VH-VL binders against S-adenosyl-L-methionine-dependent tRNA 4-demethylwyosine synthase (TYW1). Designs and how they scored, part 34

Target 1, 149 residues: S-adenosyl-L-methionine-dependent tRNA 4-demethylwyosine synthase (TYW1), of Arabidopsis thaliana (Mouse-ear cress) (q8rxn5r50to198)
Amino acid sequence: GKIFFISQTGTAKALAQRLHELCASNDIAFDIVDPHSYEPEDLPKETLVLFIASTWDGGKPPKNGEFLVNWLGESAEDFRVGSLLLSDCKFAVFGVGSRAYGESYNAVAKELSSRMIGLGGLEMIPVGEGDVDDGELDRAFQDWCDGVI
Short names: E, the ipSAE of ESMFold2; O, the ipSAE of ESMFold2 at other seeds; V2, 0.75 times the mean of E and O plus 0.25 times the DockQ between their complexes.

## First folded at step 21 (VH-VL; framework fv_nivolumab)

Design r17d (from r16a with heavy chain Y57W Y102D; at its last look DockQ between E and O 0.97; V2 from the best seeds 0.62)
Fold by ESMFold2 at other seeds, look of step 21:
Structure r17d (fold): chain C 149 residues (1-149), chain A 121 residues (1-121), chain B 107 residues (1-107)
Amino acid sequence: as target 1 above (149 residues)
Amino acid sequence: QVQLVESGGGVVQPGRSLRLDCKASGFTFSRYWMHWVRQAPGKGLEWVALISYDGSWKYYADSVKGRFTISRDNSKNTLFLQMNSLRAEDTAVYYCAKRSPDKYFSGFDYWGQGTLVTVSS
Amino acid sequence: EIVLTQSPATLSLSPGERATLSCRASQSVSDYLAWYQQKPGQAPRLLIYDASNRATGIPARFSGSGSGTDFTLTISSLEPEDFAVYYCQQYDNTPLTFGQGTKVEIK
């Protein structure tokens, strides 16, 4: 499996590292992946993918995930790709955001989930949502992790 | 067994409207982008339109754009083609077509038997 | 719009002979090219996809080759059931387009 972190300030990366440690403690092997270095055309080969993604101002993905997020969006709207590309892939998404952005709160995580579903991926649990400003991020993340494992 | 059954064809006057239905079975209809393809009598094949799996994207051949509307109802496993402002050159057998189940589009592996639309005064 | 031009328009051959059908695209379609067979009163049948891959259930006598703009369908030894019209079709971009067809008929 792969854990992708999409992070501007390091929060999503740190959470991905915590998830990796929790998986290892349960004898579940995952690689932590910076999507900046990942070839999106390899995604159809993956069978289990976890995303920890933050949302930047205006609902934008952080730079390290921008190419992957754009690739997913373009693929989901391409008739040649259709809705069968990721049929072998299970996934889950946790969003790290701030309600101070209003409608853009966790927009990247919600977009990732929508695109993965549109490409045929099997969502294991609903999108997890964490707010960096409300003091409950760690509890929300732990609850999501418990649902994934 | 995959099955596609078109209906709604007939003889209509120019300028009139007609709706075609395509009922699907034997596959998970709601996961497939669907297409209409037509063939004028004695002529070759012409792609008409496509619709995404959830109906959110639609594309049309220039020859029908603005006059035809493709739609779907996934709860009824049915694809539709609403044909308005019909012209003589729209006379054809109309097929609905399903793509191959490969990860990428790899041609149309199943077709209906078609329904004939004749536009004549 | 990508135009596909098939040649010849008609190919008159006897059973057992080799048929070679050509399809030329007005611009590169990479390998996003399919071939179909159609008999009178029937819907088309998919033969070849991605230029060279046989569809499920298609006999080995059918083969496809080419990439970019020039494509060939070969029937190595014609059977009586192979006399039909053959269409190429590109799916590189919308609108999807078909060639005008090559009729393979008994000489």
Scores: ipSAE 0.512, ipTM 0.807, lowest interface PAE 2.0, mean pLDDT 91
Fold by ESMFold2, look of step 21:
Structure r17d (fold): chain C 149 residues (1-149), chain A 121 residues (1-121), chain B 107 residues (1-107)
Amino acid sequence: as target 1 above (149 residues)
Amino acid sequence: QVQLVESGGGVVQPGRSLRLDCKASGFTFSRYWMHWVRQAPGKGLEWVALISYDGSWKYYADSVKGRFTISRDNSKNTLFLQMNSLRAEDTAVYYCAKRSPDKYFSGFDYWGQGTLVTVSS
Amino acid sequence: EIVLTQSPATLSLSPGERATLSCRASQSVSDYLAWYQQKPGQAPRLLIYDASNRATGIPARFSGSGSGTDFTLTISSLEPEDFAVYYCQQYDNTPLTFGQGTKVEIK
């Protein structure tokens, strides 16, 4: 399996490392992946993918995940790709956001989920919604992790 | 067993409208982008339109753009083609077609039997 | 629009002979090229996809080759059921387009 972190300030990366440790303590092996160095065309080969994604200014993905997020969007709207590309892939998404953004709250995580579903992926649990401003981020993340494992 | 069944063809006068239905079974219709392809009598195949799995994207051949509307109802496993302002050159057998189940589009592996639309005075 | 030109228009052969059908594209379509067989009164049947891959259930006597702009369908030894019209079709870009067809007829 793979854990992708899409992170601007390092919060999503730290949560991905925490998830990786939790999986290892349960004898579940994952690779932590910086999507900057990942070739998106390899994604159809994956069978289990976890995303920890923060939302950046204006609802945009952090720079390290921009290419992967854009590739997913373009693929979901391409007639040659269709909705079967990721039909062998199970996934889950946890978002790191702030309700101060209003409608852009966890926009990247919600977009990731929508695009993965549109390409045929099987969502394991609903998008986890973390809020850096409400003091409950760690609890929301732990609850999401419990649902994934 | 995958099956596509077109209906709604017939004889109509120029300028009239007609709606074609394509009922699908034997596969998860709501996961597949669907297409209409037509063939004028004695002529070759012409692609007409496509629609994404959820209906959010639609593309049309220039010859039908603005006159035809492709749509779908995933709850009834049915693809539609609304044909307005029909012309003599729209006379054809109309097929609905399903892409292959490969991860990328790899041709049309199942076609309906076709329904004949004849536009004449 | 990408134009596909098939040659010859008609190929008159006997059972047991080898058929070679050509499809040429007005611009590169990479390997996004399919071949179909159509008999009178029937819908087309997918033979070859991605230029060279046989569709499920298609006999080994059918083979495809080529890439870019120049494609070939070969039927190694014609059987009576192979006398039909054959179409190539590109799916590199919209609008999807078909060649005009090659009729393979019995001599």
Scores: ipSAE 0.506, ipTM 0.801, lowest interface PAE 1.9, mean pLDDT 91
ESMFold2 (binder alone), look of step 21: mean pLDDT 93; pTM 0.945

Design r17e (from r16a with heavy chain S100G Y102D S106H; at its last fold request DockQ between E and O 0.94; V2 from the best seeds 0.00; counts 0 for: pae O 2.4 > 2)
Fold by ESMFold2 at other seeds, look of step 21:
Structure r17e (fold): chain C 149 residues (1-149), chain A 121 residues (1-121), chain B 107 residues (1-107)
Amino acid sequence: as target 1 above (149 residues)
Amino acid sequence: QVQLVESGGGVVQPGRSLRLDCKASGFTFSRYWMHWVRQAPGKGLEWVALISYDGSYKYYADSVKGRFTISRDNSKNTLFLQMNSLRAEDTAVYYCAKRGPDKYFHGFDYWGQGTLVTVSS
Amino acid sequence: EIVLTQSPATLSLSPGERATLSCRASQSVSDYLAWYQQKPGQAPRLLIYDASNRATGIPARFSGSGSGTDFTLTISSLEPEDFAVYYCQQYDNTPLTFGQGTKVEIK
């Protein structure tokens, strides 16, 4: 499997490391992947993908994930790749955001989930919604991890 | 048992409107991008329009752009084509068509039987 | 818009003969080219996709070749059920387009 972190401030990366350690303690092998170094055309070959994604100002993805997020958006609207491309791929998404962003709260995580579903991916559990400002981020993340594993 | 059944064809005067329906069964309709293709009597095939699985993306042939609207209702497994400002050259059998189940588009593997639209007076 | 030009317009042959149908694109469509068969009163039937792959249930006497702008459908030995109209179709870009057809008729 692959764990992608989409992070400007390092919070999503730190959470990805925690998830990786939890998976390893349960004998579940994952690679932690910086999407900047990942070829998006390889996604159809993946069978299990986990995203931990932060949302930047204005609902934008951090730079290290921008290419992957844009590729997913373009693919979801391309009739030739269509809605069956990721039909062999199970996935889950945890978002790192802030309710101070209003409608942009965890927008990147919600977009990732929407695009993965639109390309045929099987969502394992609902999008995890973390809020950096409410003091409950770690509980939300742990609950999400328990659901994934 | 994939089945596509078009309906709503008929004879109308130029400038009038008509709506075509395509009822789908035997596959998960809400997963598939859908297309309309037409064929004038005695003529070749002409692609008309496409719509994405959720209806969020649509594309039209130039010959119908601004006059025809493709839409879908996934809760009823139905594809629609609203045809406004009809012209004599829109006279054709209209087919709905489905792509195959592979990860990539590999042509249209299922077609309806078609419904005839005749525009004349 | 990508124009597909088929030749010949009509191919008059006897059962058992080899049929060779051409489709030429106005610009490269890579391998994104399908062939369809249509008999009178019927919807088209997919024969070949991605220039050379037979669709499910299509007999081995049908084969496709070519890439880019020049494509060929070959029927190695015509059967009575093969007398029909054949269309090529590109799906490299929107709008999707069809050739004007080649009618294969019995001599």
Scores: ipSAE 0.527, ipTM 0.822, lowest interface PAE 1.8, mean pLDDT 91
Fold by ESMFold2, look of step 22:
Structure r17e (fold): chain C 149 residues (1-149), chain A 121 residues (1-121), chain B 107 residues (1-107)
Amino acid sequence: as target 1 above (149 residues)
Amino acid sequence: QVQLVESGGGVVQPGRSLRLDCKASGFTFSRYWMHWVRQAPGKGLEWVALISYDGSYKYYADSVKGRFTISRDNSKNTLFLQMNSLRAEDTAVYYCAKRGPDKYFHGFDYWGQGTLVTVSS
Amino acid sequence: EIVLTQSPATLSLSPGERATLSCRASQSVSDYLAWYQQKPGQAPRLLIYDASNRATGIPARFSGSGSGTDFTLTISSLEPEDFAVYYCQQYDNTPLTFGQGTKVEIK
């Protein structure tokens, strides 16, 4: 399996490391992946993918995830690859955002889930929604992790 | 058993409208982009339109843009082609077609039997 | 729009002969090209995809070659059931387009 972190301020990366440790303690092996160094064309080969993704101003993905997020969007609209490309892939997404952004709250996580589903991915659990400003981020993350494991 | 069954063909006058249906079974219809392809009598194949698995993306051949609308109802496993402002050159057998189950598009593995549309005064 | 031009329009041959069908694209389609067979009163049947791969259940006498703009379908030794019309089709870009067809008929 792969755990992708899409991080602006390092929060998503730290949560990915915590998830990796939790999986390891349950005998579940994952690689932590910075999407900047990942070739998106390899994604159809993956069978289990976890995303922890932050959203920044304007609903944009952090820089390290921009290429992967754009690739997913373009693929979903490509008649040659659409809807069956990720049919062997199970996934889950946890979003790190702030309700101060209104409608952009966790926009990247919601987009990732939408695109993965549109390409044929099997969503294991609903998108986890974390808010860095409400004091409940750790609890939301733990609940999501419990659902994944 | 994958099955695609077209219906709704017939004889209509120029300028009139007609709707074609394609009823699908034997596969998860809601996962597949779907296509219409037509063939005028004694002539070759002409691709007409495509629609994405959820209907959010559609594309048409120039010969039918603005007159034809492709649509789908995934709850009924049915693909539609609404044909308005019909012309004599629209006379053809209309096939619905789909790709195979592989991750990438490799052409049209499955075709219906076709339904004949004749546009004549 | 990518135009596919097939040649010859008609190929008159006897069973056991080799058939060579050509398809030329107006611009590169890489290897995103399929070949279909169609018999009277039937829907087309996919023979070759990605220029050179046989579709499921297609006999080995059918082979495809080419890349870019020039493509060939070869039937190494014609069987009686191979007399039909053959179409090439590109899927490099929308709109998807077919060639005009090559009729392989019995001499």
Scores: ipSAE 0.540, ipTM 0.816, lowest interface PAE 1.7, mean pLDDT 91
ESMFold2, look of step 21: ipSAE 0.521; ipTM 0.815
ESMFold2 (binder alone), look of step 21: mean pLDDT 93; pTM 0.941
ESMFold2 (binder alone), look of step 22: mean pLDDT 93; pTM 0.947
ESMFold2 at other seeds, look of step 22: ipSAE 0.522; ipTM 0.830
ESMFold2, fold request of step 23: ipSAE 0.455, 0.480, 0.458; ipTM 0.800, 0.801, 0.797
ESMFold2 (binder alone), fold request of step 23: mean pLDDT 92, 92, 93; pTM 0.943, 0.942, 0.948
ESMFold2 at other seeds, fold request of step 23: ipSAE 0.468, 0.429, 0.388; ipTM 0.811, 0.791, 0.770

Design r17f (from r16a with heavy chain Y104F; at its last look DockQ between E and O 0.93; V2 from the best seeds 0.00; counts 0 for: pae O 3.0 > 2)
Fold by ESMFold2, look of step 21:
Structure r17f (fold): chain C 149 residues (1-149), chain A 121 residues (1-121), chain B 107 residues (1-107)
Amino acid sequence: as target 1 above (149 residues)
Amino acid sequence: QVQLVESGGGVVQPGRSLRLDCKASGFTFSRYWMHWVRQAPGKGLEWVALISYDGSYKYYADSVKGRFTISRDNSKNTLFLQMNSLRAEDTAVYYCAKRSPYKFFSGFDYWGQGTLVTVSS
Amino acid sequence: EIVLTQSPATLSLSPGERATLSCRASQSVSDYLAWYQQKPGQAPRLLIYDASNRATGIPARFSGSGSGTDFTLTISSLEPEDFAVYYCQQYDNTPLTFGQGTKVEIK
């Protein structure tokens, strides 16, 4: 399996590390992956993918995930790629956002979920919605982790 | 068993409209981009239009752009083709077609039996 | 728009003979090329996808080859049920296009 972190300030990366530790304690092997260094064309080969993704001002993905997010968007709208590309892939997404950004709240995580579904991926649980400003981020993350495990 | 059943064909005058339906079964319709292909009597195959799995993306052959609209209702497993401003050259058997289940588009593995549209005075 | 030109228009052969059908694209379509068989009164049947892969249930006597602009469908030994019209189709880009067909008829 792979855990992708899409992070601007390191919050999503830290949560990905916590998830990795939790998986290891349950004898579940995952690689933590910086999407900057990941070849998106390999995604159809994956069978289990977890995303921890932050959203920044204007609803934009952090730079380290920009190419992967754009690739997913382009692929989901490409008739040649089809809706079956990721049909063997289970996934889940946890978003790190802020309600202070209104409409942009967790936009990247919601886009990831939409694109993965459109490419045929099987969403394990609903998108986890974390808010860095409400004091409940760790609780939301733990609840999401419990659902994934 | 995969089944695609077209309906709504008939004889209409030039300039009029028709709507074709294609009812699908035997596969997860809402996961598949769907296509219309037509064949004029005694002629070859001509691709007409495609629609994405959720209807958010559509593309048309130049010969029908602005006159035909492809749509779908995933709750009814039905694909539609609204044909406006019909012309004599639109006379054809119209097929709905399902892409192969491979990870990338690799041709049409199932076709309906077609419905005939005749545009004549 | 990518134009596919099939040759010959008609191929008159006897059962047991080898059939060789050509499809030429106006620009490269890489390997994104399918072949279909159509018999009178029937919908087309997918034979070959991605230039050279046989679709499910297609007999080994059917084979496809080529890439880029020049493609060939070969039927190594014609059976009585193989007399039909054959179409190539590209899916490199929209609009998707078909060749005009090659009719394989009994001599």
Scores: ipSAE 0.420, ipTM 0.779, lowest interface PAE 2.6, mean pLDDT 91
Fold by ESMFold2 at other seeds, look of step 21:
Structure r17f (fold): chain C 149 residues (1-149), chain A 121 residues (1-121), chain B 107 residues (1-107)
Amino acid sequence: as target 1 above (149 residues)
Amino acid sequence: QVQLVESGGGVVQPGRSLRLDCKASGFTFSRYWMHWVRQAPGKGLEWVALISYDGSYKYYADSVKGRFTISRDNSKNTLFLQMNSLRAEDTAVYYCAKRSPYKFFSGFDYWGQGTLVTVSS
Amino acid sequence: EIVLTQSPATLSLSPGERATLSCRASQSVSDYLAWYQQKPGQAPRLLIYDASNRATGIPARFSGSGSGTDFTLTISSLEPEDFAVYYCQQYDNTPLTFGQGTKVEIK
């Protein structure tokens, strides 16, 4: 399996590291992946992917995830790719955002989920919605982790 | 067992409208991009339109762009083609078509029986 | 728009003969080309996809070849049920397009 972090200030990366440790303590092997270094065309080969993604500046992804997010969007709108590309892939998404920005709240996580579903991925649980400003981020993350495991 | 059943064809005058339905069964309709293809009597096949699995993306042949609208209702497993401002050259058997189930598009593996639309005065 | 030109328009042959049908694209479509068979009153049947792969359930006498702009459908030994119209279709880009058809007729 693979855990992708899409992070501006390191919060999503730190959460991905916590998830990795939790999985390892349950004897579940995952690789932590910086999507900047990942070839998106390998994604159809994956059978289990987890995303920890922050949303910043105008609802945009942090730079390290921009290419992967764009690739997913382009693929989901290409008739030759269609909705069966990721049919062997299970996934889950946890978002790190802020309600201070209204409609942009966790926009990247919601987009990732939408694109993965559109390409045929099987969503394991609903998008986890973390808020850096409400003091409950760690609890929301733990609840999401419990659902993934 | 995959089935596609078109309905709604008939005889209409030029400038009128007609809506075609395609009822799908035997596969997970909501996962598939769907297409309309038509064939004028005694003529070849012409691709008409496609729609993404959730209806968010649509593409049309130039011959029908601005006049035809493809849509779908995944809760009813039904594909639609709204045909406005009909012309004599729109006279054809209309088929709905399903792409093959492979990861990449590889042709249309299932077609409906077709429904005839005749545009005449 | 990518134009597909099929030749010949009509191919008159007897059962047991070899049929060779041509499809030429106005620009490269790589290997994104399918072949269909259509009998009167029926919907088309997919024969070949990605230029050379037989669809499930298609007899081995049907084969496809070519890439880029020039494609061929071959029926190695015609059976009575093979007399029909054959269409090529590209899916390299939208709009999807079909050739105008080749009719394979008896005699």
Scores: ipSAE 0.389, ipTM 0.768, lowest interface PAE 3.0, mean pLDDT 91
ESMFold2 (binder alone), look of step 21: mean pLDDT 92; pTM 0.937

## First folded at step 22 (VH-VL; framework fv_nivolumab)

Design r18a (from r17c with heavy chain S100G S106H; at its last read DockQ between E and O 0.90; V2 from the best seeds 0.00; counts 0 for: pae E 2.3 > 2)
Fold by ESMFold2, look of step 22:
Structure r18a (fold): chain C 149 residues (1-149), chain A 121 residues (1-121), chain B 107 residues (1-107)
Amino acid sequence: as target 1 above (149 residues)
Amino acid sequence: QVQLVESGGGVVQPGRSLRLDCKASGFTFSRYWMHWVRQAPGKGLEWVALISWDGSYKYYADSVKGRFTISRDNSKNTLFLQMNSLRAEDTAVYYCAKRGPDKYFHGFDYWGQGTLVTVSS
Amino acid sequence: EIVLTQSPATLSLSPGERATLSCRASQSVSDWLAWYQQKPGQAPRLLIYDASNRATGIPARFSGSGSGTDFTLTISSLEPEDFAVYYCQQYDNTPLTFGQGTKVEIK
C-alpha cells in the first residue's frame, strides 16, 4: 500500500506518519510517499492508496502534490484511460484544511476523491474533513483512521 | 451476457427529429464511456459521438455537431441519441458500441444489432 | 481528423490463400489501431487491437502488424467464413475514425 502526503507546513506529513504507525501496529504494511518523487504513471499498479492532503491558498494543492493532482484531472477526461484506469485500486482521503477558507475548505481532498472515483477507484470511506482551527483535528483524524483500518 | 439493443429507428422526412435508445445489460453500464457509430446502406463505418461514464464529457463528429445530442441515464442502463434537423445523408444503421473492460481503450468489443434510420421525402 | 486509407478496395481470393490488407494513417497513431470484420447484416467484430494483439476468441490465422502510419492485417489461410469486409480504426485521438474498408471476396 501507499500513503501519500500532500503538505505545505508539515501537518499532513505528520498525520501520514501517525497513520503509518497505526497501520504497522495492526500488521498492515504501507510506504509513506512524497508525491513530488512519485511517477503518476505507476498509480494504475497500486491496489491500496491513502491520501493525507492539505488545501492551500485559493483551494490549491501544496507544491509537492500539484503534478499528481493535475495528472489525475487530465486522465479523468481522456477517453483512452477513462473510468477504468484505477479499477483495481481502493483508496481513502483525509483532508487537512480550515473553515476560514469557506468554499475552499478541504478542496484538494475533495478533488482527489472526485478524480480517483472518476478513474474507477473504489472509495473505502467518505472523505475525512479535518479543520486545523477548531481544536477537533485529532478526533476527526482518529475517526477516519478507524474507518480505514 | 453483454447485450446492447438499439431502438427508435424509422422513416422520417428531412428536417424532422428522432430519438434513438440503446439498452445495455450484462456489464456495469455506469462505468463505461459509450459511443454511437453509423453505417449508411452499402457504405463504411462512421463514428458519430461519445459520452463519458457520468455524462460530463461529450464529443461529436463534425457531420452531426449542433444537430445531434448524446446522453445517458445510468439508472436505466440506457444510452440515447437525439437527432434533430435530419438530412438524407443521416440515413444509416446506427449502432451503440462499448469499449472493453481493460484499463485502456482497445477498440469496441461489443456492438448492438443496429437500428435503421431512413430520411426521405 | 486522422484519415485512414485502406488498400486494396477489393481482394478476390480462394479459400486456403493468404490475404494481406493494408491501412495507412494520415499521421502517426502510434499503435492505437484496431481491425474489425463485418459480414452482411451483422455488426462489426473486433479482431485485432493495439495493432497486433488478437481479441478474445479470434483464431490464430488472424495477425496484425505495423505502427505509426502503416498497418497490415494478415489472414494466413482463408476459411470460408473469412470472406467479409474488414475495417481499420484508430483511437489515438478524437474524432475516432475508420478506414473505408477492404472487401475480401471469393474468387
Scores: ipSAE 0.586, ipTM 0.831, lowest interface PAE 1.4, mean pLDDT 91
Fold by ESMFold2 at other seeds, look of step 22:
Structure r18a (fold): chain C 149 residues (1-149), chain A 121 residues (1-121), chain B 107 residues (1-107)
Amino acid sequence: as target 1 above (149 residues)
Amino acid sequence: QVQLVESGGGVVQPGRSLRLDCKASGFTFSRYWMHWVRQAPGKGLEWVALISWDGSYKYYADSVKGRFTISRDNSKNTLFLQMNSLRAEDTAVYYCAKRGPDKYFHGFDYWGQGTLVTVSS
Amino acid sequence: EIVLTQSPATLSLSPGERATLSCRASQSVSDWLAWYQQKPGQAPRLLIYDASNRATGIPARFSGSGSGTDFTLTISSLEPEDFAVYYCQQYDNTPLTFGQGTKVEIK
């Protein structure tokens, strides 16, 4: 399996490392992946993918995930790629956001979920919605982790 | 057993409208991008339109753009083609077609039997 | 829009003969080309996809070759049921387009 972190300030990366440790303690082997160095055309070969993604200014993805997020968007609207590309892939998404962004709150995580579903992926649980400003991020993340494992 | 069944064809005057239906069975219709293809009597095949699995993306051949609307109802396993401002050159057998089950598009592996639309004054 | 030109328009051949059908694209379509067979009163049947891959259930006497702009469908030894019209179709780009067809008449 793969855990992708999409992180601007390191919060999503730290949560991805925590998830990796939790999975390892339950005998579930995952690779932590920086999407900047990941070839998106390999994604159809994955069977289990977890995303920890933050949303940055204007609802945009952090730079390390920008290429992967854009690739997913382009693929979802390409008839040759279609809605069966990820039909062998289970996934889950946890978002690291702030309600201060209003309508952009966790926009990247919501977009990732929408695109993965549109490409045929099986969403394991609803998008986890973390808020860095409300003091509940750790609880939201732990609840989401419990649902994944 | 995959099956696509078109209906709604008939004889109509120029400028009028028809709606074609395509009822699907034997596959998970809601996962598949769907297409319409037509064939004028004695002529070759012409691709008409496509629609994404959830209906959020549509694309049309230039010959029908602005006059035809493709749509779908996944709860009824049904694909639609609303044909407005019909012209004589729209006279054709209309086929509903689906892509194969592979991860990438590899052509149309199943077609309906077709429904004839005749536009004549 | 990508134009596909098929040749010849008509092949008149006897059972057991080899049929060679050509499809030429107005611009490169890479390998994104399919071949279909259509018999009178029937919907088309997919024969070949991605220029050279045989669709499920298609007999081995059908083969496809080519890439880019020049493509060939070969029927190694015609059977009586192979009387039909054959179409190529590109799916490199929208709008999807078909060739005008080659009619194979079995004498």
Scores: ipSAE 0.597, ipTM 0.843, lowest interface PAE 1.5, mean pLDDT 91
ESMFold2 (binder alone), look of step 22: mean pLDDT 93; pTM 0.951
ESMFold2, fold request of step 23: ipSAE 0.449, 0.462, 0.436; ipTM 0.790, 0.782, 0.757
ESMFold2 (binder alone), fold request of step 23: mean pLDDT 93, 93, 93; pTM 0.949, 0.951, 0.949
ESMFold2 at other seeds, fold request of step 23: ipSAE 0.424, 0.466, 0.476; ipTM 0.786, 0.802, 0.774
ESMFold2, last read: ipSAE 0.468, 0.465, 0.446; ipTM 0.796, 0.805, 0.795
ESMFold2 (binder alone), last read: mean pLDDT 93, 93, 93; pTM 0.948, 0.951, 0.950
ESMFold2 at other seeds, last read: ipSAE 0.449, 0.475, 0.488; ipTM 0.802, 0.795, 0.809

